VH-VL binders against Flagellar basal-body rod protein FlgF (flgF). Designs and how they scored, part 25

Target 1, 245 residues: Flagellar basal-body rod protein FlgF (flgF), of Caulobacter vibrioides (q06171)
Amino acid sequence: MDNALYVGLSRQMTLRRELDIVANNIANANTTGFKVEDLMVRTEQAKPAKTLDGSSPVKFVMDTGVARNFTQGPMTKTGGDYDLAINGMGFFKVQANGGERYTRDGRFTTNPEGILVTQAGAPVLDDGGGQITIDPRLGPVTVGKDGIVSQGAIRVGRIGLVRPDDLSTFAKDGDNLYRNTTNTAPQPVTDAQIHQGMLEASNVQPVIEITKLIEIQRAYESVAKMMDNTAELSRSAVERLGKIN
Key: E = the ipSAE of ESMFold2; O = the ipSAE of OpenDDE; V2 = 0.75 times the mean of E and O plus 0.25 times the DockQ between their complexes.

## First folded at step 7 (VH-VL; framework fv_latikafusp)

Design K81 (from K75 with heavy chain Y101W; at its last look DockQ between E and O 0.63; V2 from the best seeds 0.00; counts 0 for: pae E 3.7 > 2)
Fold by OpenDDE, look of step 7:
Structure K81 (fold): chain C 245 residues (1-245), chain A 122 residues (1-122), chain B 108 residues (1-108)
Amino acid sequence: as target 1 above (245 residues)
Amino acid sequence: EVQLVESGGSVVRPGGSLRLSCAASGFTFDDYGMSWVRQVPGKGLEWVSGINWNGGDTRYADAVKGRFTISRDSAKNSLYLQMNSLRAEDTALYYCARDSWGDWRYGAFDIWGQGTLVTVSS
Amino acid sequence: SYELTQPPSVSVSPGQTARITCSGDALPDQYAYWYQQKPGQAPVLVISEDSKRPSGIPERFSGSSSGTMATLTISGAQVEDEADYYCYSTDSSGNHVVFGGGTKLTVL
């Protein structure tokens, strides 16, 4: 295969993945706690190779992974007693998928047993890793900025708020969850605030994502055109050679 | 007693510079966001600039972007507003205000100073 | 730009109920705050988070929010309530904060 065609194909693959990521961002623009993602790409020259015209070295675009932007999303008021928003860098601890997971999605509720859970039913963990049980008989729940959960004068727990040393170590684990990919446990956070009755919206900027989408599509078309032209040139060259022989 | 006291207001010429100060007392300064709000005499309130509790986030009204700089000093429990390239339209009483949530974007200005007057006149 | 709209003035007789409205597109999603300012004085927070009354504020002051409208209500208005009132809120993006234009309340 022609090197130019191969390079083009490689670029198309990365562009397709970028498209998927941007599409996912747009799809989750209204998802509580969602964080915008970008595809990281690197251009690398594998071996000395030239384009068909021999004028430029061949460079490949390589996918190096997905970067998550953990900037603060806007907080939106809901009035929900169990809706919690984090202002600052931190994550809620939850028990899901067989272990401790983390989320910025503060849409919580109580299950029939009175346990504080995510919408998917995963228990929200306190700072000690235990479940938080709410007793309706004790009255309305109040969550302080420090994460302390109270019913009247009774403290029923403290919301577990943690942060990894390196945010890049958090990998997506579905359902707005993150998992820690390292052996080092995230540390308790004391410099972020929790606000009851609010939720953190996604930090996706739809206009920016749409612009990216358009750019990706244009790039894709450009590469496709380049590949077509290259193929045509190759075909023509072969035909000419055939006529000479 | 929780208190904010502004200072530094004076008469300056257009194009001049001025630094306002706000001294905080009676509360843990580093737990709160802070903002500057100005008011032209006889007119309404205008938010000028805000800084979060740790100083990591600063924001400015469009009218003052590039000219004003908000900062805070924890050791001195003080908020500052460096005003450069002053214009006549910057003439106002400048209040410092404490944000109850530690973020300039959210929460209430629950404590206000008495204000310091800035006059920009040729 | 995000804007909060208030009536320029409201008049009530002593003992009557005063209602000051604040209109903003982001109010369904963001809290409204209300400030009272008397002549020659700094503003005072009178309502927080749509309807919370700070300590020291008389019970006659209340706040509500519905849709794109926030309302400050003063039940049994008194002469000392004569002041300018400002609503305050952030836009939906959280990137902009704004005061309303202010409402002059006259109690006569």
Scores: ipSAE 0.773, ipTM 0.882, lowest interface PAE 0.6, mean pLDDT 93
Fold by ESMFold2, look of step 7:
Structure K81 (fold): chain C 245 residues (1-245), chain A 122 residues (1-122), chain B 108 residues (1-108)
Amino acid sequence: as target 1 above (245 residues)
Amino acid sequence: EVQLVESGGSVVRPGGSLRLSCAASGFTFDDYGMSWVRQVPGKGLEWVSGINWNGGDTRYADAVKGRFTISRDSAKNSLYLQMNSLRAEDTALYYCARDSWGDWRYGAFDIWGQGTLVTVSS
Amino acid sequence: SYELTQPPSVSVSPGQTARITCSGDALPDQYAYWYQQKPGQAPVLVISEDSKRPSGIPERFSGSSSGTMATLTISGAQVEDEADYYCYSTDSSGNHVVFGGGTKLTVL
């Protein structure tokens, strides 16, 4: 009986963690560049899925008991000169939290010194690890598909995109950033393109996550009912033995 | 100078097969997404199929899914459309179009070919 | 499923302003593109990304997008602008691209 209660409590802890993950996904359904998460125990490796007219494999990346789906989110227009989206598997490189960090969130702006920064003020790094400085006197900014930043005829720099050999090595670091959990530096990409005037939306599908939420709640309540029934059975057995004893 | 030249259009019977080709010149073929767009004479434009710059992502309009296959050959700077199980409603002028991005779904068709006519007639 | 709706025709006199509309539910989140097609010719891109004019397109062509409607505007329309005009965009997922039904512009 005690074994059954232990299994029930263990299941409830797992379900509570799943609930927290699903709630976080729903909260980030409108967060630029957000990648949907699942509990690692249930989704360590997904089989590639074929879409209607081609392949779009789902690849899960794990950190600290969480698998993350890095499937490309849809790109939406904004018209902003500092809004950038990545089409393909790559990450912007930024200077944050005492080191290099990585993000799919291309909502950039300039600080008072003219440095290209994230919404939180972290400098966006060029392909050599340096800052990118925009001079407002030189006119509007153009970012090419190769990441070259220009103002008119003047080339300002090149935004560097990188990727790790294994996406599971990128762990969430807050502020929609990832950190590299290995000593192996991410490599420059050649198969991703930058699209100015667009942002990558979250790849969270809210209806799917709400459905998961309902199923988790039902599973949690079912385990709680099982544990209550087991406790009643054990109490009844002790009462019968105590009456005889 | 920058151009797309379609070929392979002909008269074919229903249920037949046909392969369209599009030869690209004057630009770096592998930097761009490509699409096939068709037009029934006297009617509007219809997107048929698209392929990413590296060939890794292909898509099809519902009307042709399962019957048409898009492909590209970097060595020949060529785009292809294999058309199987042809129907009368596939009769159209087929254009080859270059997407301004490396993707078939975001961007503009900034370069078009002259079109190749496919007629499906019994 | 996803479609872009255009009026079938628009008529203006030379020198007047022509406005061609394109309605679609995903247009708040997706760029619209405009193509001009003259009889017997391939389409030509005249407006990119809602409002950008490609090199070589006359300044009389302009574009805008607001809500679920994109508009191609030809200020001071000329007889040579007589053509079919198509809008083009994608749905909210970015996976389904579509042309509008086309608008015949008549300049007389």
Scores: ipSAE 0.441, ipTM 0.744, lowest interface PAE 3.7, mean pLDDT 86
ESMFold2 (binder alone), look of step 7: mean pLDDT 90; pTM 0.914

## First folded at step 8 (VH-VL; framework fv_latikafusp)

Design K82 (from K75 with light chain E49Y; at its last look DockQ between E and O 0.56; V2 from the best seeds 0.00; counts 0 for: pae E 7.0 > 2)
Fold by OpenDDE, look of step 8:
Structure K82 (fold): chain C 245 residues (1-245), chain A 122 residues (1-122), chain B 108 residues (1-108)
Amino acid sequence: as target 1 above (245 residues)
Amino acid sequence: EVQLVESGGSVVRPGGSLRLSCAASGFTFDDYGMSWVRQVPGKGLEWVSGINWNGGDTRYADAVKGRFTISRDSAKNSLYLQMNSLRAEDTALYYCARDSYGDWRYGAFDIWGQGTLVTVSS
Amino acid sequence: SYELTQPPSVSVSPGQTARITCSGDALPDQYAYWYQQKPGQAPVLVISYDSKRPSGIPERFSGSSSGTMATLTISGAQVEDEADYYCYSTDSSGNHVVFGGGTKLTVL
C-alpha cells in the first residue's frame, strides 16, 4: 500500500475518534456536571520504505488521549433541597465502585435510612469520609456555602469537597464519576462554594461542538477524497505501464 | 450590626479618575461576594461590577469594562471601585451591595449601603 | 444582551392584591430576585432564591415563577408598600446579570 494511503488511514482513524468525542459532548450537553472533552493528538514522522523516486519522510497523526476541560459550568435553579452545585474548582466525594469517587453531579437525595446519596444510591461523603444522615424530624435541610449541612440549629455534617493537585489525574469511572489515578489523595477545597437549590449544567457549548463536528466531517471527506485520488492514480499508472509493455 | 458604608464620591471632570470605597462591618467579609450597583437619580438600578468572595473572579458591565476596576481588601474589610476615564453618563449614586451567595451572578443582594454620589461634569 | 422586562407602573387599592411581573428568557433556569426601593432609600431585598422571603419581610410578599415570567405578589397591599420594585437575574450562561427596568407601585 502507498504511503499516502497509510497517512490517510491514520488521519481517518483520528478524525473518527474526534467525531466520537464531539458526539459524546453534544449528547451530554444537558447532563448535570458533565465536562467537555477534547482529543489530544500528535504527529509522528516516519521514513518511507525504499522507493524508486526517493520519497520524503511521511507524517502520521497519533491519538495521545482525551483532555477534559474542567471550567465552571453554568448553574441553574432547581429548588431541590438536596440539589447542590459547586461554584469553583472542586468535586463532591462519594462512595462508589468499592472506593472513594468524585463527581460534579449534585443531584442528591436521601435513601430510606436517611443517608444522603447520589441518584445511583452512592453515599455522599462528608469532609471526614463519613456518611451524612438526615433526620426528617429535625426539619428541612440547609446547606451553607461552606458545605455545612444543618437542620434547624443542628449541624448534621459538612459536604466533602476536594480537588486533586493535578486535574489530569482524574479518570472517568462511569455514572458521571471520576477516580483518582494516583496514590496522592485529593485535598480539601477551601476556595469553592456550595449552592443549595441549584445544579451545575455541563460546560459543553453546543454551538462550538456542532461547528467542530462539521469541521471534522469536512476533514474526513477531504481525506477520503485524497485517498481515492491516490488509489486512482496508482491504478492508472499500472494500467499505462501495462499498455506500454 | 451588619453594615456597608460607601465613600469617595465627589465631583470630577470628564476623563478624570475616582476611587470608591466600601467599608464592611458586622459580618465575615470574605464569605461574601460583593457588587457595585449604580442609580441615576430618578432612574433604575444598574449593575456595574462584581467580585466573588475570594476575589478570583471579577466582572464588569459592558458600559464600564476597561475603565473600572473592582477589588477587595480582606485585611480592611473593604471593597473598592477604581474608576478611570470617567464620562458624564457615569454620574450616579453608587451602592455597595453584599451578595449572600458569594457570587453576584446569583445575586441576592441582602445588604446595601446608603450609596455615594459620583458626579461627572465639565 | 439579556433583558428583564417589567411594567412601568402598577396601581392597587389598599387591601387588594398587587402583582408585578418580570419577563426574561432565562427565567426558566434562573432565579429572579426582587428588590423594594422607597424614595431616598437604598433597595431592600424582598424575595430571594427559590422565592424565599428574607427575615423581616412581611408575609404578604411572595414570589413565583412560571416559564419566562416571574411575579412578585403583594397580598393585601398596604400604603407603606408604595415603592419601586426591581427584579434581578442572570442569563442562562451565567455571564450576564441585569436589573429589570423597575415598576412603580402606587397604592391608592
Scores: ipSAE 0.558, ipTM 0.800, lowest interface PAE 1.2, mean pLDDT 91
Fold by ESMFold2, look of step 8:
Structure K82 (fold): chain C 245 residues (1-245), chain A 122 residues (1-122), chain B 108 residues (1-108)
Amino acid sequence: as target 1 above (245 residues)
Amino acid sequence: EVQLVESGGSVVRPGGSLRLSCAASGFTFDDYGMSWVRQVPGKGLEWVSGINWNGGDTRYADAVKGRFTISRDSAKNSLYLQMNSLRAEDTALYYCARDSYGDWRYGAFDIWGQGTLVTVSS
Amino acid sequence: SYELTQPPSVSVSPGQTARITCSGDALPDQYAYWYQQKPGQAPVLVISYDSKRPSGIPERFSGSSSGTMATLTISGAQVEDEADYYCYSTDSSGNHVVFGGGTKLTVL
């Protein structure tokens, strides 16, 4: 009886973690560049990828007790001059949180100084680690497949893409960003391309996540009901003892 | 002068094989994706196969999957189409086309060759 | 299997506006491209990325896309614009590209 209560609490904590992950996936089904997550115990442990081909599928990797799927999400047109998508296994570099961070989220804009920034205001870094400055009076921005940024005939800079040799070295750092968990710098990529006027959609499959959500909710309710029944049996036993005595 | 020149088109029997070549000149071949597009005389355009700038991704129309193989040779600035198990339905003028953004999925064909004629007939 | 649907023909008089449509379920999420082909010639790209006009294409050519429909518009059509016109795009995955069936434009 007492064992059932402790087992029930342990199971509820596990189910709560699963629920939080699935709820986060559903909430991010429309988040640019989002990569779907799952618990390690529900997914075969991902073997770290040593070498990545261009658009080839990527195995799941481990991060803080979750497996994250870095498979390419669909690229969709937006027509925005500062909307960029990566085709291939690469990441944009940004300056955030006191250091270099990495993202698949290509929703960029300019700040009042003309610096190319993320939605949160973090500078987008060029291939040399510097900022990219755009003069809005020089006309439309063109970004080529190799990341070269130009305004008319003027080359402004080149957006640098990087990739770690093992995706398990990238950990979630909030705000759709990843941090490098090692002292080994990510390497420049040569097999990924940038597409202007497009964004990478989330790779979340909502029907799959909603099915998981339903299963987790049912399991949670069953455990909660079992714990309530155990508490009622204990209360009934105390009532019988008080009545006898 | 930017140019694509196809060659290798001929008359072949059903079930036969043929290799088409496309020689590229006047541009950096390795910066661009390439495609084969065919056209039956008097009919519309049909995309056949594509290959990205580095050769890592290839794609085929359903009608030719398993029978045709696209490849590129950076040393020769050449695109190839190996056509096996040819059928009468494969009779067409075959164009070589350059993709302006290096990826057959999302680019535009800004340079075309003159085409090479393949006839599959008994 | 994904396909792009075009009308088989469009006829206009010189100086009128010609509109050639292309229908496809993935067009809200994928760019359309337009090609002109005159008899005995290779195709020529006239509109890229829904609406961009390559260098050397006359200003009377324009393109748009709304919903599942892309449209090539030739304002003030001239006799020299008589040709076959093809749209080109991809499915929702980006992995299956197709041409439309083509539209013969007649300028009488």
Scores: ipSAE 0.048, ipTM 0.608, lowest interface PAE 7.0, mean pLDDT 84
ESMFold2 (binder alone), look of step 8: mean pLDDT 90; pTM 0.919

Design K83 (from K75 with heavy chain D31Y; at its last look DockQ between E and O 0.82; V2 from the best seeds 0.00; counts 0 for: pae E 4.0 > 2)
Fold by ESMFold2, look of step 8:
Structure K83 (fold): chain C 245 residues (1-245), chain A 122 residues (1-122), chain B 108 residues (1-108)
Amino acid sequence: as target 1 above (245 residues)
Amino acid sequence: EVQLVESGGSVVRPGGSLRLSCAASGFTFDYYGMSWVRQVPGKGLEWVSGINWNGGDTRYADAVKGRFTISRDSAKNSLYLQMNSLRAEDTALYYCARDSYGDWRYGAFDIWGQGTLVTVSS
Amino acid sequence: SYELTQPPSVSVSPGQTARITCSGDALPDQYAYWYQQKPGQAPVLVISEDSKRPSGIPERFSGSSSGTMATLTISGAQVEDEADYYCYSTDSSGNHVVFGGGTKLTVL
């Protein structure tokens, strides 16, 4: 009975986590380059370390993080000179939060010093880790599919694309950025292409996520009712077991 | 010079099969998306099928879905269209076209072949 | 079942301006492309990404897109411009590409 109540509480914790993830997906359905997330759940056997021969059969559900679907979102035209989309497996490099960060969000602009930056002001890095500086007097910016940034005949730099060996090593870091959770640097990419004047839309499908939200809310309420009923049965059983014979 | 040369078009009976080939030369084949586009003589252009640079994404027009299969061979710099269960309405000149990007959906068809004629008649 | 709608024909005199329209619901979010096809020849790209003119295309060719309609404009049409013209774009999902039905331009 005690095990049944614990299983109910564990299910509720998982459902609340799942609800938060689905709500975040819905909130980012219109966020450029956003990749839809799902909950990863893993079960681990309980450790009976303080008992001799008394291993417990109880299993614990362990939340191991977020699974992220990096499927390419659709690309749409904007006509903006600083709007870039990546077609293929790759990420822009930016300088943020004291280090290198990565993004699929190609909404860029220039700061007052002429440096190419994200919407949050983080410098976009070239293939060598340096900043890219645009001089407005040199005419319109052209970004080729190989990432070469030009103003007329003048080469300004090259936007370097990178990819980790395992996409699960990229964790979200706020502001639509990812950080590398390992000490292995992401590899340069040669098979992805940049489209100037386009942006990658979120790969979230809002109708699907809203349906998940409703199903999770119903499951949460059902577990809560089951736990109330189980607690009542357990209390009644204890009262019956306390009588003579 | 950059060229696309189609081959394999012929006369075939309804219900038959045919395989079209397109040989690419003068450019790095694996950097580009590719498509088949057909045209009934005297009529308009119709997109048939597309494949991205590495072959990982393929799409088909509704009229040919389930009957036609697009593929590419990087070693031979060649694009293929396997056409099964052919119908009279499949009679057309079939063009091989290169997309300006590595994806058949984004960009322009900037290089075209001269086409290979497929005739489906009894 | 996405389609691009073009008029079947347009006729102008030499030196006049020809306008060929293309209507499609996805055009606000997707670039339009224009192809010229002369009899017995493969199509040739004349306008890319709504309004960009590829190298080798005469300056009299221009393009625009507004709302659900793209327009190919030939200012000062020449007799050699007589051809079929096709617009081309993708649907709203980005999964299917289509050609318009084509417009026969006659330059008398």
Scores: ipSAE 0.387, ipTM 0.711, lowest interface PAE 4.0, mean pLDDT 85
Fold by OpenDDE, look of step 8:
Structure K83 (fold): chain C 245 residues (1-245), chain A 122 residues (1-122), chain B 108 residues (1-108)
Amino acid sequence: as target 1 above (245 residues)
Amino acid sequence: EVQLVESGGSVVRPGGSLRLSCAASGFTFDYYGMSWVRQVPGKGLEWVSGINWNGGDTRYADAVKGRFTISRDSAKNSLYLQMNSLRAEDTALYYCARDSYGDWRYGAFDIWGQGTLVTVSS
Amino acid sequence: SYELTQPPSVSVSPGQTARITCSGDALPDQYAYWYQQKPGQAPVLVISEDSKRPSGIPERFSGSSSGTMATLTISGAQVEDEADYYCYSTDSSGNHVVFGGGTKLTVL
């Protein structure tokens, strides 16, 4: 196969991945706490196979991973006593999948035992790593901007809010959860605030993502056309040579 | 007692500059977002500028964007509004207000000063 | 630009219920706040987060929100309630905040 075809194929694969990422962004534009993703790409230079025509080195496009944009999403009111939104850089601590996990999805509730949990039933952890138990007999729950959970005059706990030193160390772990990929524990956050009765919307900008989608599709089509043209030229060249001989 | 006291209002000519100050007392200043709100005499309230609790985010109304600068000094428990290129339409009573949260966008202005009058006239 | 629309004036007799409305497209997604301002005074927060009454505010003050409309209700209006009332909210994006045009409440 011609080097140009290999380059084209490499580009097509990357574009397909980009399409998937953008499509996922669009699909999660209304997902609480969702963060927009982008494909990281790099180019690698490779020497072509020895050809009689002395072809120059070619560059291949390869994906290197997915980058997440952790910019603040807009906050929307819900009026829910257990709905929490983070304004600033931080994550809720939860116990899930056998360990500590992190989320920006503040859709919380209480289980039958009175424990504060995610919609999936994962306990929300306090600043000490413990569970937060709500007693309905103590009255309605208030959560202060500092994360302190109270029922009347009684302090029930403090919402655990943490942040890694490097956001790139957080990997997706399903169900709007992140896991820490390092051995360094995330640190408590003191420069973010919690809003009770609100949820953070995704930071996806649908119009931008749609625009990206269109651009990627156009690029894909362009590469496809280039590959077709290259193949046709090769075919024609072979045919012409065959006629001469 | 929780209190906000504005100062710096005066009469200036069009194109002039003025710096307003707001002194906060009775609360932990660094925990709250702050805003400037102005009111033309006999008219309604108009949000002018906001700054979050740590100063990392500042926003401005379109009418003052590029001309006004909001800032805060934690050591002095003070909020400031640097006003440049003043116009006649900037004439108003300027209030400083505390947001109930650290972000003026998502809280209530629960504490207000008494305001300082800025008059821009030739 | 995001706007909140209020009636310019509302009149009630003492003891009657006054209702001041605030209309805005983002109100389904954002909280409304209400401020009272009497002549020569700074505004005072009377309702927070659509319906929460701050301490010190009389119980006759209440707030509600439905759809694109927020309402300040004063049950049993008193002469001292005569003032200008302003609603306040942010847009859905969180990038713009605005006061309503204000409503003059007259208690006759």
Scores: ipSAE 0.782, ipTM 0.893, lowest interface PAE 0.6, mean pLDDT 92
ESMFold2 (binder alone), look of step 8: mean pLDDT 91; pTM 0.924

